# VHH binders against q9p4d8, part 14

Target 1, 280 residues: q9p4d8
Amino acid sequence: MDFMKPETVLDLGNIRDALVRMEDTIIFNFIERSQFYASPSVYKVNQFPIPNFDGSFLDWLLSQHERIHSQVRRYDAPDEVPFFPNVLEKTFLPKINYPSVLASYADEINVNKEILKIYTSEIVPGIAAGSGEQEDNLGSCAMADIECLQSLSRRIHFGRFVAEAKFISEGDKIVDLIKKRDVEGIEALITNAEVEKRILDRLLEKGRAYGTDPTLKFTQHIQSKVKPEVIVKIYKDFVIPLTKKVEVDYLLRRLEDEEDDDATQKSGGYVDRFLSSGLY
Short names: E, the ipSAE of ESMFold2; O, the ipSAE of OpenDDE; V2, 0.75 times the mean of E and O plus 0.25 times the DockQ between their complexes.

## First folded at step 4 (VHH)

Design c43 (framework vhh_7b18_3; at its last look DockQ between E and O 0.66; V2 from the best seeds 0.00; counts 0 for: pae E 5.4 > 2)
Fold by ESMFold2, look of step 5:
Structure c43 (fold): chain B 280 residues (1-280), chain A 119 residues (1-119)
Amino acid sequence: as target 1 above (280 residues)
Amino acid sequence: QVQLVETGGGLVQPGGSLRLSCAASGFTFSSYAMGWARQVPGKGLEWVSYIYSGGRTEYQDSVKGRFTISRDNAKSTVYLQMNSLKPEDTAVYYCAKDWGYEDTYFDYWGQGTQVTVSS
């Protein structure tokens, strides 16, 4: 997909290709993290005397990564959502003017605090090599954690793009539900149990295939691999439900971009720009 | 309401050609992927071909190189050009609308059109 070309972003084929790639990235990152012990000290608040910081080693390391990445425009891209918005700094690179694809409030739809909580409390224990501390490679362990967190965040918040595509395609049905503030109706309209089953079945098959891959980049523990069923459970219990939460939260506010005052002098939301281009 | 109407089926000799058309109404045609599936006697329903809203196409291996799916968004119509037809292509062919954004899901189907390949 090309974020400089809005018509490619909401194309069904490009959406599916992106979801498949994000899925592959998450599986790979889980397998890489599985080479380390659970290492609870990485996540314990104030376990280490980090200067001028109150938090965990992971919190500190991720926040520093995001500070650096923001300076090179990472969080200017429409599909990147920070865990620590307050540490971001101005970029020193030339500005990229991305065309508007998502609603004006899209950056406010952010569940990264929930992702971080679930990751440390549920996901790490489920995929780690075993209980215990990774005392000799805390940095490498936390770097693997960052890759997991960032890929989970991208996949879950991609729900904003999926929700926009559903809004454009389902039009009046969703508009009526939003006007009624019918949260359960919106969730039912955007949910398809057969699609969810296909996603989980594909994950099971990929988990089996990737689990036999000998080309892992970390060599901490022999034959470290994640059970395919664990990957499926993480998607079913956390990734899919959080994605739906992102979609519902996005849709509930979508009519904020479709107001009636000064509409003649201002373009409407993304839908109007797409319709005027003749691409859907 | 969504309607899909297939036409163009019939009796064809092996090696012949046939073109199926599917007229669509009741939805924003250009926003959705479309597909063809067929019900082979005794073998159930199987997908045949798929075309994305942007024009990208996919084919079942058994028809690749022989069948061509296309669409005309201005006419809200999807086509299936079937060349080098074989007796095993005999089936009821259905046009289908895809709803699934995360993965494929055909939510509406036409009534079907019979294709019979026989001497």
Scores: ipSAE 0.276, ipTM 0.676, lowest interface PAE 4.0, mean pLDDT 85
Fold by OpenDDE, look of step 5:
Structure c43 (fold): chain B 280 residues (1-280), chain A 119 residues (1-119)
Amino acid sequence: as target 1 above (280 residues)
Amino acid sequence: QVQLVETGGGLVQPGGSLRLSCAASGFTFSSYAMGWARQVPGKGLEWVSYIYSGGRTEYQDSVKGRFTISRDNAKSTVYLQMNSLKPEDTAVYYCAKDWGYEDTYFDYWGQGTQVTVSS
């Protein structure tokens, strides 16, 4: 997706393509992660004596990654949401001025804490090669986790774009729901059971296809292939619901920008009328 | 209420051409993808062509190079130009509105228009 072309960002085809591509990435990352045991120690707070850091090994490593990535403008991209926004550094690269496609508060929509929690508690056990610790691969495990987390985060927070597109397409119907703060109504509007089923079916097929990838044969390590059903379950239970949450959260606030514009126009109209009345 | 009304169907000889139109109402037409599907009696619904809101198009392999889907947002109308028609193209053609962004799904359908290709 080209974020420099705002007219294309909210295009249905582009959004769909992006989402489908992200599925591939996520599946691939899960497969990579599946090479390693669950390694609970990676997720335990203060399990290792990390200097000047309070948290888990994963937290530390992820935060360091984000620190580095921020300096190369990763989080200037509209579709990237950091897990540790407090560690981000300024970029030394020239600034990219992306056109504003999303609402002004879009950066405040962040469910990464939930993603992280679900990932470590629910997703990792489902995709890991086995239960328990693998001391020799803690670093590799954490690196694979980061890839999984970042891809999940991107997919889930892409709901913001879906939400914006939906807002534009639904018009008064969604505005009315938002005004009423009807969360259930909004959720119902953005939910289609058949579409969800199709997504899950597609994932199942993809999971099956990727599981047969001969390129995975040469790794001496018992590459535990992620079961396609597990992928489907993860999407069903976590990815889709969290995406919906992001969409709903985004939509509930969507009228905030309009109110500000009306307030500025009303205030500007008074100033313009005052200036035009020549009573200086 | 969403309404889709197909027109332009009829009888044509093999190698002939038809242009189908679908007039849409009851929704923000420009924001939604539109599609054409066809159904042969006794067979299931078959996807024919799809046009996104941004104008991107997709076609079933069997109609590629022969059919062209287009849209006029000002008129809230989607078109299917069918050239080099074959007897195998005989079907009821339906216009459909896409629902959303996650996957292609049609939530509304027209009544359909009969296309018959026969010598």
Scores: ipSAE 0.472, ipTM 0.781, lowest interface PAE 1.3, mean pLDDT 89
Fold by ESMFold2-Fast, scan of step 4:
Structure c43 (fold): chain B 280 residues (1-280), chain A 119 residues (1-119)
Amino acid sequence: as target 1 above (280 residues)
Amino acid sequence: QVQLVETGGGLVQPGGSLRLSCAASGFTFSSYAMGWARQVPGKGLEWVSYIYSGGRTEYQDSVKGRFTISRDNAKSTVYLQMNSLKPEDTAVYYCAKDWGYEDTYFDYWGQGTQVTVSS
């Protein structure tokens, strides 16, 4: 996949490669976070006296990381979605003009607030080494949290590219559902239970492989650093449903670009992003 | 309406060649991966070959080096060139459309075409 070459972004093989790669990153980050206790003080609003900031220690640290990364063009990339878009700064590096692959409103599709809530209330308790405080490791804990959150955000919001690919492939059926504002119909059309089962089966296998000491694979009692069943449950209950929400939200608005084209008196009908980047 | 129509099957002698064709309609052919699977006598369905929308190909180990999958997006057709055919390649061959964006899942199948490799 090359974001400077739009035709590679919506290629089915490249989409699958990207999803599988992000899957590995998420599992690795969960393993890293699992070495620390839950440390709920990290997530409590106003637990620490942070100057000129109203929020949690994690909220502050994540927002500062995003402020710095925006200055080096991270959030100019089409696959990066910030948790705190209002803290982003102008880049001081030369501008890279990425060709438009997604709809004009793509940057407005952002479920990071929901990701953050689920991460702190559901995911951390499931993967942490213990339920108590580990105050001597607050910074290390929060850094591991940031890696988990950013990889979850990237994976879930990658649903925008999946949705665009589905729109190009199934446009007529999706357009009919959009015009009817049929949210349940769109969700049903873009969902395949067997594909979801295959994803969950692969995650179980990866969780066993990556989370378990290889030198112990022939013993009667093998303990993983993160239970593979917990990884599967997180994907089933949160990652997959939030990815679907991103896809549905993206698709419901997809005809807005057609209305803009009609206003400029371009020909009616679909704009096909797969074919539309005639930049040569 | 999605339709997949296979042609090119038949009787061939061991060591011979056949080219299967699958004409597709009712969907945006260029956006989907396509595959071939076979029903071998005494066995269930066995995946044979797969071609992504971008042209990347995959093969079952037993056919690698002997079979070649290809596609012509302008004609909405996928092909399976079968060389050095063996009696164990005798099967009903099915063309299949892959729905799965996130992982492989064949949602539509052709009617199948019989390939018999026999002296």
Scores: ipSAE 0.563, ipTM 0.792, lowest interface PAE 1.4, mean pLDDT 87
ESMFold2 (binder alone), look of step 5: mean pLDDT 90; pTM 0.907
ESMFold2, look of step 6: ipSAE 0.179; ipTM 0.631
ESMFold2 (binder alone), look of step 6: mean pLDDT 90; pTM 0.907
OpenDDE, look of step 6: ipSAE 0.377; ipTM 0.744

Design c44 (framework vhh_7b18_3)
Fold by ESMFold2-Fast, scan of step 4:
Structure c44 (fold): chain B 280 residues (1-280), chain A 119 residues (1-119)
Amino acid sequence: as target 1 above (280 residues)
Amino acid sequence: QVQLVETGGGLVQPGGSLRLSCAASGFTFSSYAMGWARQVPGKGLEWVSYIYSGGYTEYQDSVKGRFTISRDNAKSTVYLQMNSLKPEDTAVYYCAKDWGYEDTYFDYWGQGTQVTVSS
């Protein structure tokens, strides 16, 4: 997949390759986070007297990382979705102008608030080494949290590319459901229970395989492994449903770009998303 | 309605060749991956070959080097060129449309075409 080459972004093989690779990143990030206790203080609003900040330690650290990374073009990438879009600053590096593949409103599809809530209330308790505080590791814990959150965000919001590909391939059926604002119908059309089962089966096997790596498992002689069943449960209960929500939210708005406006329509009443503004 | 129509099956001697064709209709062919699977009488369904929308191909180990999958998006057709055929290749061959963006899942199948390899 090359975001500078639009034809590679919606290719089915490239989409699957990206999704499968993101599974590996998420599993390894969970394993890294699992070495620390839950440390609830990291997630409590105003737990620490952070100067000029109202929020949790994690919220502060994540927002600072996003502020810095925005200045070096991280959020120019189409697959990066910030948790705190209001803290982003202008990049001082030369701009990268990625060709448009997604709808004009794609950046408005953002479920990171839901991701953050689920991560702190459901995921952390499931993967952490223990339920208590671990004061000497708060910074390392929060850094592991940031990597978990960013990989979850990328995987879940990748649903926008999946949705665009399905919109192009499904033709009139999906357009009819969008016009009817039929949320349940759209969910049914984009859902495949057998595919979901295969994803969960694959995750179970990956969780088993990665949890038995001697370098990771026996490093420091106390490294906790994440139970493979917990990884599967997180995907079943949160990652897959939130990806589906992203796809539905994206699709419900998709005809906004198809409105009867000469500037937004090509011959046949369809906007050509494979044209570069610099070339066409 | 989605339709997959297979042709090209038949009787062939060991070492011979056959080319299967699958004409697709009812969907945007160029946007979907396509596959071939086979069923031997008394055995389960076995995946044979797969071609992604972008043209990348995958093969089951037992047919690698002997079979070639290809597609013609202008004709909405997928092909399976079968060379150096063995008696073990005797099966009903099915063309299938892949639905699953997140993983492989065939949502539509052709009627099947019989391939018999015997002297």
Scores: ipSAE 0.027, ipTM 0.508, lowest interface PAE 6.4, mean pLDDT 84

Design c45 (framework vhh_7b18_3)
Fold by ESMFold2-Fast, scan of step 4:
Structure c45 (fold): chain B 280 residues (1-280), chain A 119 residues (1-119)
Amino acid sequence: as target 1 above (280 residues)
Amino acid sequence: QVQLVETGGGLVQPGGSLRLSCAASGFTFSSYAMGWARQVPGKGLEWVSYIYSRGSTEYQDSVKGRFTISRDNAKSTVYLQMNSLKPEDTAVYYCAKDWGYEDTYFDYWGQGTQVTVSS
């Protein structure tokens, strides 16, 4: 996948490979976070006396990390979506002019507030080593949280590329549903229960393989770092549904960029728009 | 609207060759992975070969080295070149379109073409 070559970005095989690889990153980040207690104080608004800041310790730390990373072009990349877009600063590196692959409103499709809420209320309690406070490790814990949040955000918002590729490939079916504002119909069209089952089955196997120390195979008390069933539950209950929300929200607005709403001729027009909109 | 039409099946003697073609229409062919599967009369469906949109290929162990899958995006056609055919290769061969974004799922199938390897 090369963001300078739009045709490689919307290739369904490349999208699938990216989604599968992001599963590994998410699982490993969960494993890193699992070494710490839940430490709910990290997530409580105004728990610590942070000067001139109305938010949690995690909110502050994440916003500072995004400020720093914006300066080295992290958020110039089409697949990175910030939690705090208002804190981003101008990059000091030369600009990279990525061709527009997604619709003009793509940056407005942002479910990070919901990801953050679910992460702190549902995911952390499920993967943490214990439910209590661990005062001596708050900073390390929050750094692991940031890695989890950023990988979840990237995976979930990658649904924009999935939706665009789907629109190009199946546009004649999607356009009618968009015109009718048929949210349920769009969700049904982009959903496949067997594919979802295979994702969950694969995650269970990966969770077992990555979360268990193979040197302990012959030990009486074999333990997983993170329960594989918890990883599956997080994907089933949160990652997959939020990815669908991103796709549906993206598709509902997709005709805003179209003069001609004939989706069957859309692939040719889309290619022409890439060329005319300054691919260079 | 989506159609997959297989051709090239027939009767061939053991050790012979056949080339199957699958003409696809009604979708953006270059964006999807394609596969071939076969069904022996009275038996289950068995995956044979797979070609990703990028051109990478996979084969079932029993056909590896004998069968070659390829695609021509300009013609919206996928091919299966079958060499060194054996009586156990006798089956109805189906072309299939892979729906999968996150994993393999064949959402459309052709009507099938009969391959008979005699004696």
Scores: ipSAE 0.178, ipTM 0.597, lowest interface PAE 4.3, mean pLDDT 86

Design c46 (framework vhh_7b18_3)
Fold by ESMFold2-Fast, scan of step 4:
Structure c46 (fold): chain B 280 residues (1-280), chain A 119 residues (1-119)
Amino acid sequence: as target 1 above (280 residues)
Amino acid sequence: QVQLVETGGGLVQPGGSLRLSCAASGFTFSSYAMGWARQVPGKGLEWVSWIYSGGSTEYQDSVKGRFTISRDNAKSTVYLQMNSLKPEDTAVYYCAKDWGYEDTYFDYWGQGTQVTVSS
């Protein structure tokens, strides 16, 4: 996949490879976070007297990170979606003009508020080493949280590329469902129970393999760093459903970019503009 | 309507070669991974190879180095070049279309073409 070459971005095989690779990043980030206690104080609004800021310690630290990283082009990349878009600054580096492969409203498809809520209320309690506080590790804990949140955000919002690729490949079916505002029909089109089962089975195996230290030779107390079934539960309950929400929300608005109401004519739409631009 | 039509099967002696073709219609061929699976008498259905929309390929261990999958997007056709055929390659070979999400799942299948390796 090369974001400078849109035809590689919308290739469903390349999308699959990227999604499978992102599983590894998410699991490793969960393993890093699992070394720290839950530390509920990190997530409580106004727990610490942060100057001119009313949110949580994590909210503050994440917003500062996004401000700094925007200055080095992180959020110019089409697959990065900020938690705090209003804090982003102009880059100091030469601008990269990525070809537009997604719809004009793609940046408005953002479920990060829901990701943040689920992460702090459901995910952290499931993966943390214990339920209490660790005053001496609050900063390291919050840094691990940021890596988890950013990898989850990228994986979930990658659904926009899946949705665009499916719109191009299955346009006639999808257009009919969009015109009818058939949310259930769109969900059915993007859902495959057998594929979901295989994803969950693979995650169980990866969680077991990655969570165990293969160099521990002389201990009888070898445990997975994160319970594999917890990783499976997180994907089943949150990652997969939120990815579907992103795809549905993206598809429901997809006809907004068409110059004419009749996207079924196979001319004059974003797909035709994309193909005629020589990018295909 | 999605249609997959296989051709090129037949009887061949051990060590011989066959080229299977699958003509696809009813979907945007270039956007989907395509694969081949085979039904061996008494063993059930087994995956043989797939080719991603971008051109990368994967093979079952038993056919690596002997079989080559390829595609021609202009003709909406996927091919399986089978070399150094063995009696255990005898099977009905099915062309299949990938569902097009995170994992490989064949949502449409052809009717199959018989390959018999024997003398």
Scores: ipSAE 0.042, ipTM 0.509, lowest interface PAE 6.2, mean pLDDT 85

Design c47 (framework vhh_7b18_3)
Fold by ESMFold2-Fast, scan of step 4:
Structure c47 (fold): chain B 280 residues (1-280), chain A 119 residues (1-119)
Amino acid sequence: as target 1 above (280 residues)
Amino acid sequence: QVQLVETGGGLVQPGGSLRLSCAASGFTFSSYAMGWARQVPGKGLEWVSVIYSGGSTYYQDSVKGRFTISRDNAKSTVYLQMNSLKPEDTAVYYCAKDWGYEDTYFDYWGQGTQVTVSS
């Protein structure tokens, strides 16, 4: 996948490879976070007296990370979605002009507030080593949280690229449902129960393989770092449903670009370049 | 409606070659992965090869080096070039359209074409 080449971004094989690779990143980040206790104080609003800030320790640390990373173009990349868009700073690196792959409103599709809520209330309790506080590890814990949150955000919001590819592939069917504002119809069209089952089966096997010390895999004293069934439950209950929400929200607005002269020209030009490729 | 029509099957001697073609309609062909699967008498359905919209190809180990999958987006057609055919390759061959972005899943299948390798 090359974001400078739109035809590679909407290629089904490249999308699949990216999604499968993101599973590995998420699992490894969960394993890293699992070495620490839940430490609920990290997530409580105003638990620590942070100057000129109203929020949790994690909120503050994540916002500072995003401020710094925006200055080196992290959020100029089309697959990166910030948790705190209001803190982003101007980059001091030369601009990269990525071709328009997604609709003009793509940056407005952002479920990170839901991700953050689910992460702290559902995911952390499921993967942490224990339910109590580890006062001496709060910073390390929060750094592991940031890695988990950013990988979840990237995976879930990747649904925008999946939705755009499906719109191009199934345009007539999707257009009719969009005009009817048929949320249930769109969700049914983009859902495949057998594909979801295969994703969950693959995650279970990866969780078993990656969560177990390979040196001990042939003994009865094997201890999993994160329960594989917890990884499956997180995908079933949160990652897959939130990805679908992103896709549905994106598709419902997709015809907005067809009404504006400038957006119509951009969309037409992009489609023409994509379809004129000898490979696609 | 999605339609997949296979041609090119037939009887061939061991060591011979056949080229299967699948003409697709009813969807944006260039946007989807296309594949071939076969049903061998007594063994059930097994996948043979997949070609993604970007051109990446994958093969079952038993056919690697002998079979080549290709596509012509202008003609909305996918091909399977089968060389060095063995009696074990005798099967009904199906063309399929891939649904899956997250994993391979074939949502539409052709009617199948018989390939018989015997002398």
Scores: ipSAE 0.118, ipTM 0.560, lowest interface PAE 4.9, mean pLDDT 85

Design c48 (framework vhh_7b18_3)
Fold by ESMFold2-Fast, scan of step 4:
Structure c48 (fold): chain B 280 residues (1-280), chain A 119 residues (1-119)
Amino acid sequence: as target 1 above (280 residues)
Amino acid sequence: QVQLVETGGGLVQPGGSLRLSCAASGFTFSSYAMGWARQVPGKGLEWVSYIYSGGSTDYQDSVKGRFTISRDNAKSTVYLQMNSLKPEDTAVYYCAKDWGYEDTYFDYWGQGTQVTVSS
């Protein structure tokens, strides 16, 4: 996938390769986080006296990381979606002007608030080594949390590219559903139950392979780094449903860029994008 | 409605050639990867060849160098050129459309066309 070449971004094989790669990243990040206890203090608002900040230790650390990363062009990339868009700074590096692949409102599709809530309330308790505090590991714990959150955000919001590819591929069928505001119909059209089952089966296999030290396979008491069934449960209950929400939210607004006579009044609008979309 | 219609099967002697065609309709053909799979007597369904929307191809090891997959987006047709046919290639050949997105999964299949390699 090359974001400078729109035709490679919406190529279905490249989308699939990206999703599979992001799946590996999520699993490895969960394994890293699993070495620490849950440490609830990391997620409690006002637990620590942080100057001029109303939030948790994790909220503060994540916002600082996003501020720093924005300065090196992280959020110029079309697949990166910040948790705290208001903290982003201008880069000191020459800008890369990526061609527009997604609809004009793509940056407004952001479920990171929901991801953060689910991560702290559901995911952390499921993957952590224990339920208590590890006072001496709070910083390492929160750094692992940031890696988990950013990889989850990228994977879930990649649904925008999947939705755009489906919009191009399904044509009139999806347009009809959008005009009717048929949320259930759109969700049915973009969903394949057998593909979802294959994703979950693959995750279970990867979780077993990556989460278990192979040098211990001859030991009577084999230790797993993370429970593979928990990874599958997280994908089934949260990652896949949130990706569908991103796709549905994206598609419901997609005709905003596709207005007939009024599109001619928009600079660089429908005509330029329409000519490009017909190539694949 | 998505339809895939295979043609070009038949009876050939070992060492012969056949060209299978699959006419597709009901979807934006150029956007999807396409594949060929075969049902061999006594075995399950097995993948033969795959062509990405961009034109790149993959082959099962046993057919590599003998079979060539290609596509004509203007005609919404995918082809399988089969050369140096062996008795082991006897099977019903199916054209399939890939779901395309989150994983490789063939979501639509044709009716199949019989290929018999026999003296």
Scores: ipSAE 0.278, ipTM 0.676, lowest interface PAE 4.1, mean pLDDT 86

Design c49 (framework vhh_vobarilizumab_d1)
Fold by ESMFold2-Fast, scan of step 4:
Structure c49 (fold): chain B 280 residues (1-280), chain A 119 residues (1-119)
Amino acid sequence: as target 1 above (280 residues)
Amino acid sequence: EVQLVESGGGLVQPGGSLRLSCAASGFTFSSYAMAWYRQAPGKGRELVAGIYSGGSTSYADSVKGRFTISRDNAKNTLYLQMNSLRPEDTAVYYCAKDWGYEDTYFDYWGQGTLVTVSS
């Protein structure tokens, strides 16, 4: 996948490979976060009196990281979605003019507030080493949180590329559903229960493989650093549903970029878009 | 165990016709978009024709009006009817399946079928 080459971005094989690769990053980030206690104080709004800031310790640290990373072009990349878009600063590096592959409103499809909420309320309690506080590790814990959040955000919002590719490949059916504002119909069209089962099975196997300390192979009590079943549950309950929400929200607005509402003309053109997009 | 088995290729004279078949198994054929790709000697793979689950079709400009893609959902079979064949159509032809939502891609799981158009 090369974001300077649109045909590689909307290639379904490249999208699939990226999604599979992102599983590894998410699992390893969960393993890193699992070494620390839940540390609820990190996520509590106004727990610490940070000058001129309303929010949690994590909110502040994440926003500062995004401010710094924007200056080195991180958020110029099409697959990076900021949690705090208002803090981003101008890059001091030469501009990279990426070709547009997504709809004009793509940057408005942002579920990071939902990701942050589920991360702190559901994910952290499931993966943390314990339920208490570790005051001496707050900074390290929050850095692990940032890596988890950013990898989850990238994976979930990658649904925009999936949606665009499916719009091209399923054009006629999707246009009809969009015109009817048929949310359930769109969700059904983009859903495959058997494929989802395969994803969950693969995650279970990866969780077992990656979470086990190789030095413990000689003991009868081998423990994973993060329970593989917890990783599967997180994907089933949050990652997959939020990815679908991103895709549905993206698709419902997809006709806004067109000069007219004539679905007949688009139906005739979707085949040519499919051939020209590099989905092969 | 998804399997795609292409057949129907062969040697044909310019202006001739061939019908390719792809026997699919291991998945719910009627629910997926299917496509034919080809790879000519010394060239990259290119999409020839696609057919959506609903029956809508698409064609590369080079084959429009000459090739017809179709499907028989009852028999789990994809077809490509090739008419007015040209030497430039010489290639190995592959059928492909869209895997699905989260694991979405077109994979080439057959060995392909060779089509040679000679003088």
Scores: ipSAE 0.000, ipTM 0.140, lowest interface PAE 14.2, mean pLDDT 81

